# VHH binders against Probable acid ceramidase (asah-2), part 7

Target 1, 379 residues: Probable acid ceramidase (asah-2), of Caenorhabditis elegans (q09551)
Amino acid sequence: RKVDNPDFQPNCLVGGPDIYDPAQSEKVLWFDVNLDLPPRQRFQQIAKAYKKEIHAVFDVLNYFLTIIPGVNAWELIGNMTASALDKGMIMNPYRDEVLGIAEVLDVPLGNLVFLNLFYEMSRFCTSIVAQTEDNKDLYHARNLDFGQLFVWDIAAQSWGLTEALKKVSVNINFFKNGKLLFKGSTLAGHVGVLTAMKPHKFSLSMNAKVQPDIINVAKWYMGAYENTDLQFVMYFDRWLFENCDDFQCAREKIAGVKLLTGAYFILGGANPGEGSVLVRNTTSVQFERKLFDGANDWFLLQTNYDPDKDPLFIDNRRDPGNACMNKLTRANVGMKGIFTVLSSKPNLNKTTVHTVIMSVTKGYFETFIQKCPNPCWAF

## First folded at step 3 (VHH)

Design t12 (from l06 with Y110W; framework vhh_lunsekimig_d3)
Fold by ESMFold2-Fast, scan of step 3:
Structure t12 (fold): chain B 379 residues (1-379), chain A 123 residues (1-123)
Amino acid sequence: as target 1 above (379 residues)
Amino acid sequence: EVQLVESGGGVVQPGGSLRLSCAASGFTFSSYDLYWYRQAAGIERELIASITSGGSTNYVDSVKGRFTISRDNSENTMYLQMNSLRAEDTGLYYCAAEYDSWGYEDLSPWDYWGQGTLVTVSS
């Protein structure tokens, strides 16, 4: 019911007295994942620490899907997903990693996998890559927006699913052969990464398309994966960070992979000018935008719309975000400046789960939980 | 006013013991899940131990068998008993409280944090 009365006022905090220092914001917890362990064991510490919070996420989804008397839609979806998994549609090690989590949580495997797939297809995001004026550093940052239309709380003026997802936001240090391999930001219960960085090598954030490819998703559920040479974005991202050591490798693999759904890949590197947005459909690159394709292209901002399409009126984070970056100017590109842009409304809204700030050259990676004080967009 | 105040930090020899306390005020302590976090200088903050409103405890593997978390609802205080201390246990220890919400109707975003207490295991 909030469609006819949104909080419509964009607010750029740059140059204002209320510029927010990221050091004053809540940070999520860090966990270690040792990839040398058997897959079933890798995520069990996180699952154990967040068991209550992950169950709260399941409770919101179960409540939302209990629509038809005598039909448990949540159980049906879980059973359909489990059937597809039993036919070998999810590759190891990811299947066993999710199975290990399901054992700790005492939840059906199919429902946990469905939650993972739901993350891939049903989120709004803002991602930014920006080059400093001295060309020494690149900053890469994103807001993850999730939980629209899932249980509005009138007293708290917040979305139930968004508030639950804030509580399962975590940072992971991934280790392999006894050494740090890469850092990722994720949601407890998820084995994929949506935002990750290999220090001094490259960074990645992935944004969903507003209209996912429902035909390929339906084919996957129907067991037709042999006819679709497609991978899930979240699991491909894990593979990418385990197998690429630089921006160029990552760019080439992203360009060549076949995906279940289209997505936006925002990629940052270690060398000046290594910033790109690859707009992917399931089989090919539709568009590629690069830093300095134009003389003033010192930043790239991607929301959930193709570059040649206008955002929906009620979801225009692109135009105010771009305006706020231009107000910041290149001279002020840095952690605080970029964080201030992502703390500006409507890029910060009631569905914002968390904000990630990365610098490949500095090896910096942190995830913040932001509050959106009223007036704040409900969706 | 909501407050969590840690105490009991200090310098201790390897193999020694130390007991941290977290005194709470301004909220209904018994309804909250309680946590101890540790942060070493320049390293990310990590969850060490938790105790639910119902009394269930969890520990990270590195402290299992050495640390014991407990709560006294009548005194509004949480404790961390640390035994067989090692050099790697050095850091700032924070207590935190989160409302015990199992349902979506009660997803308050507010958690409470203490200011931290320093534990040094050396010489």
Scores: ipSAE 0.000, ipTM 0.091, lowest interface PAE 25.3, mean pLDDT 78

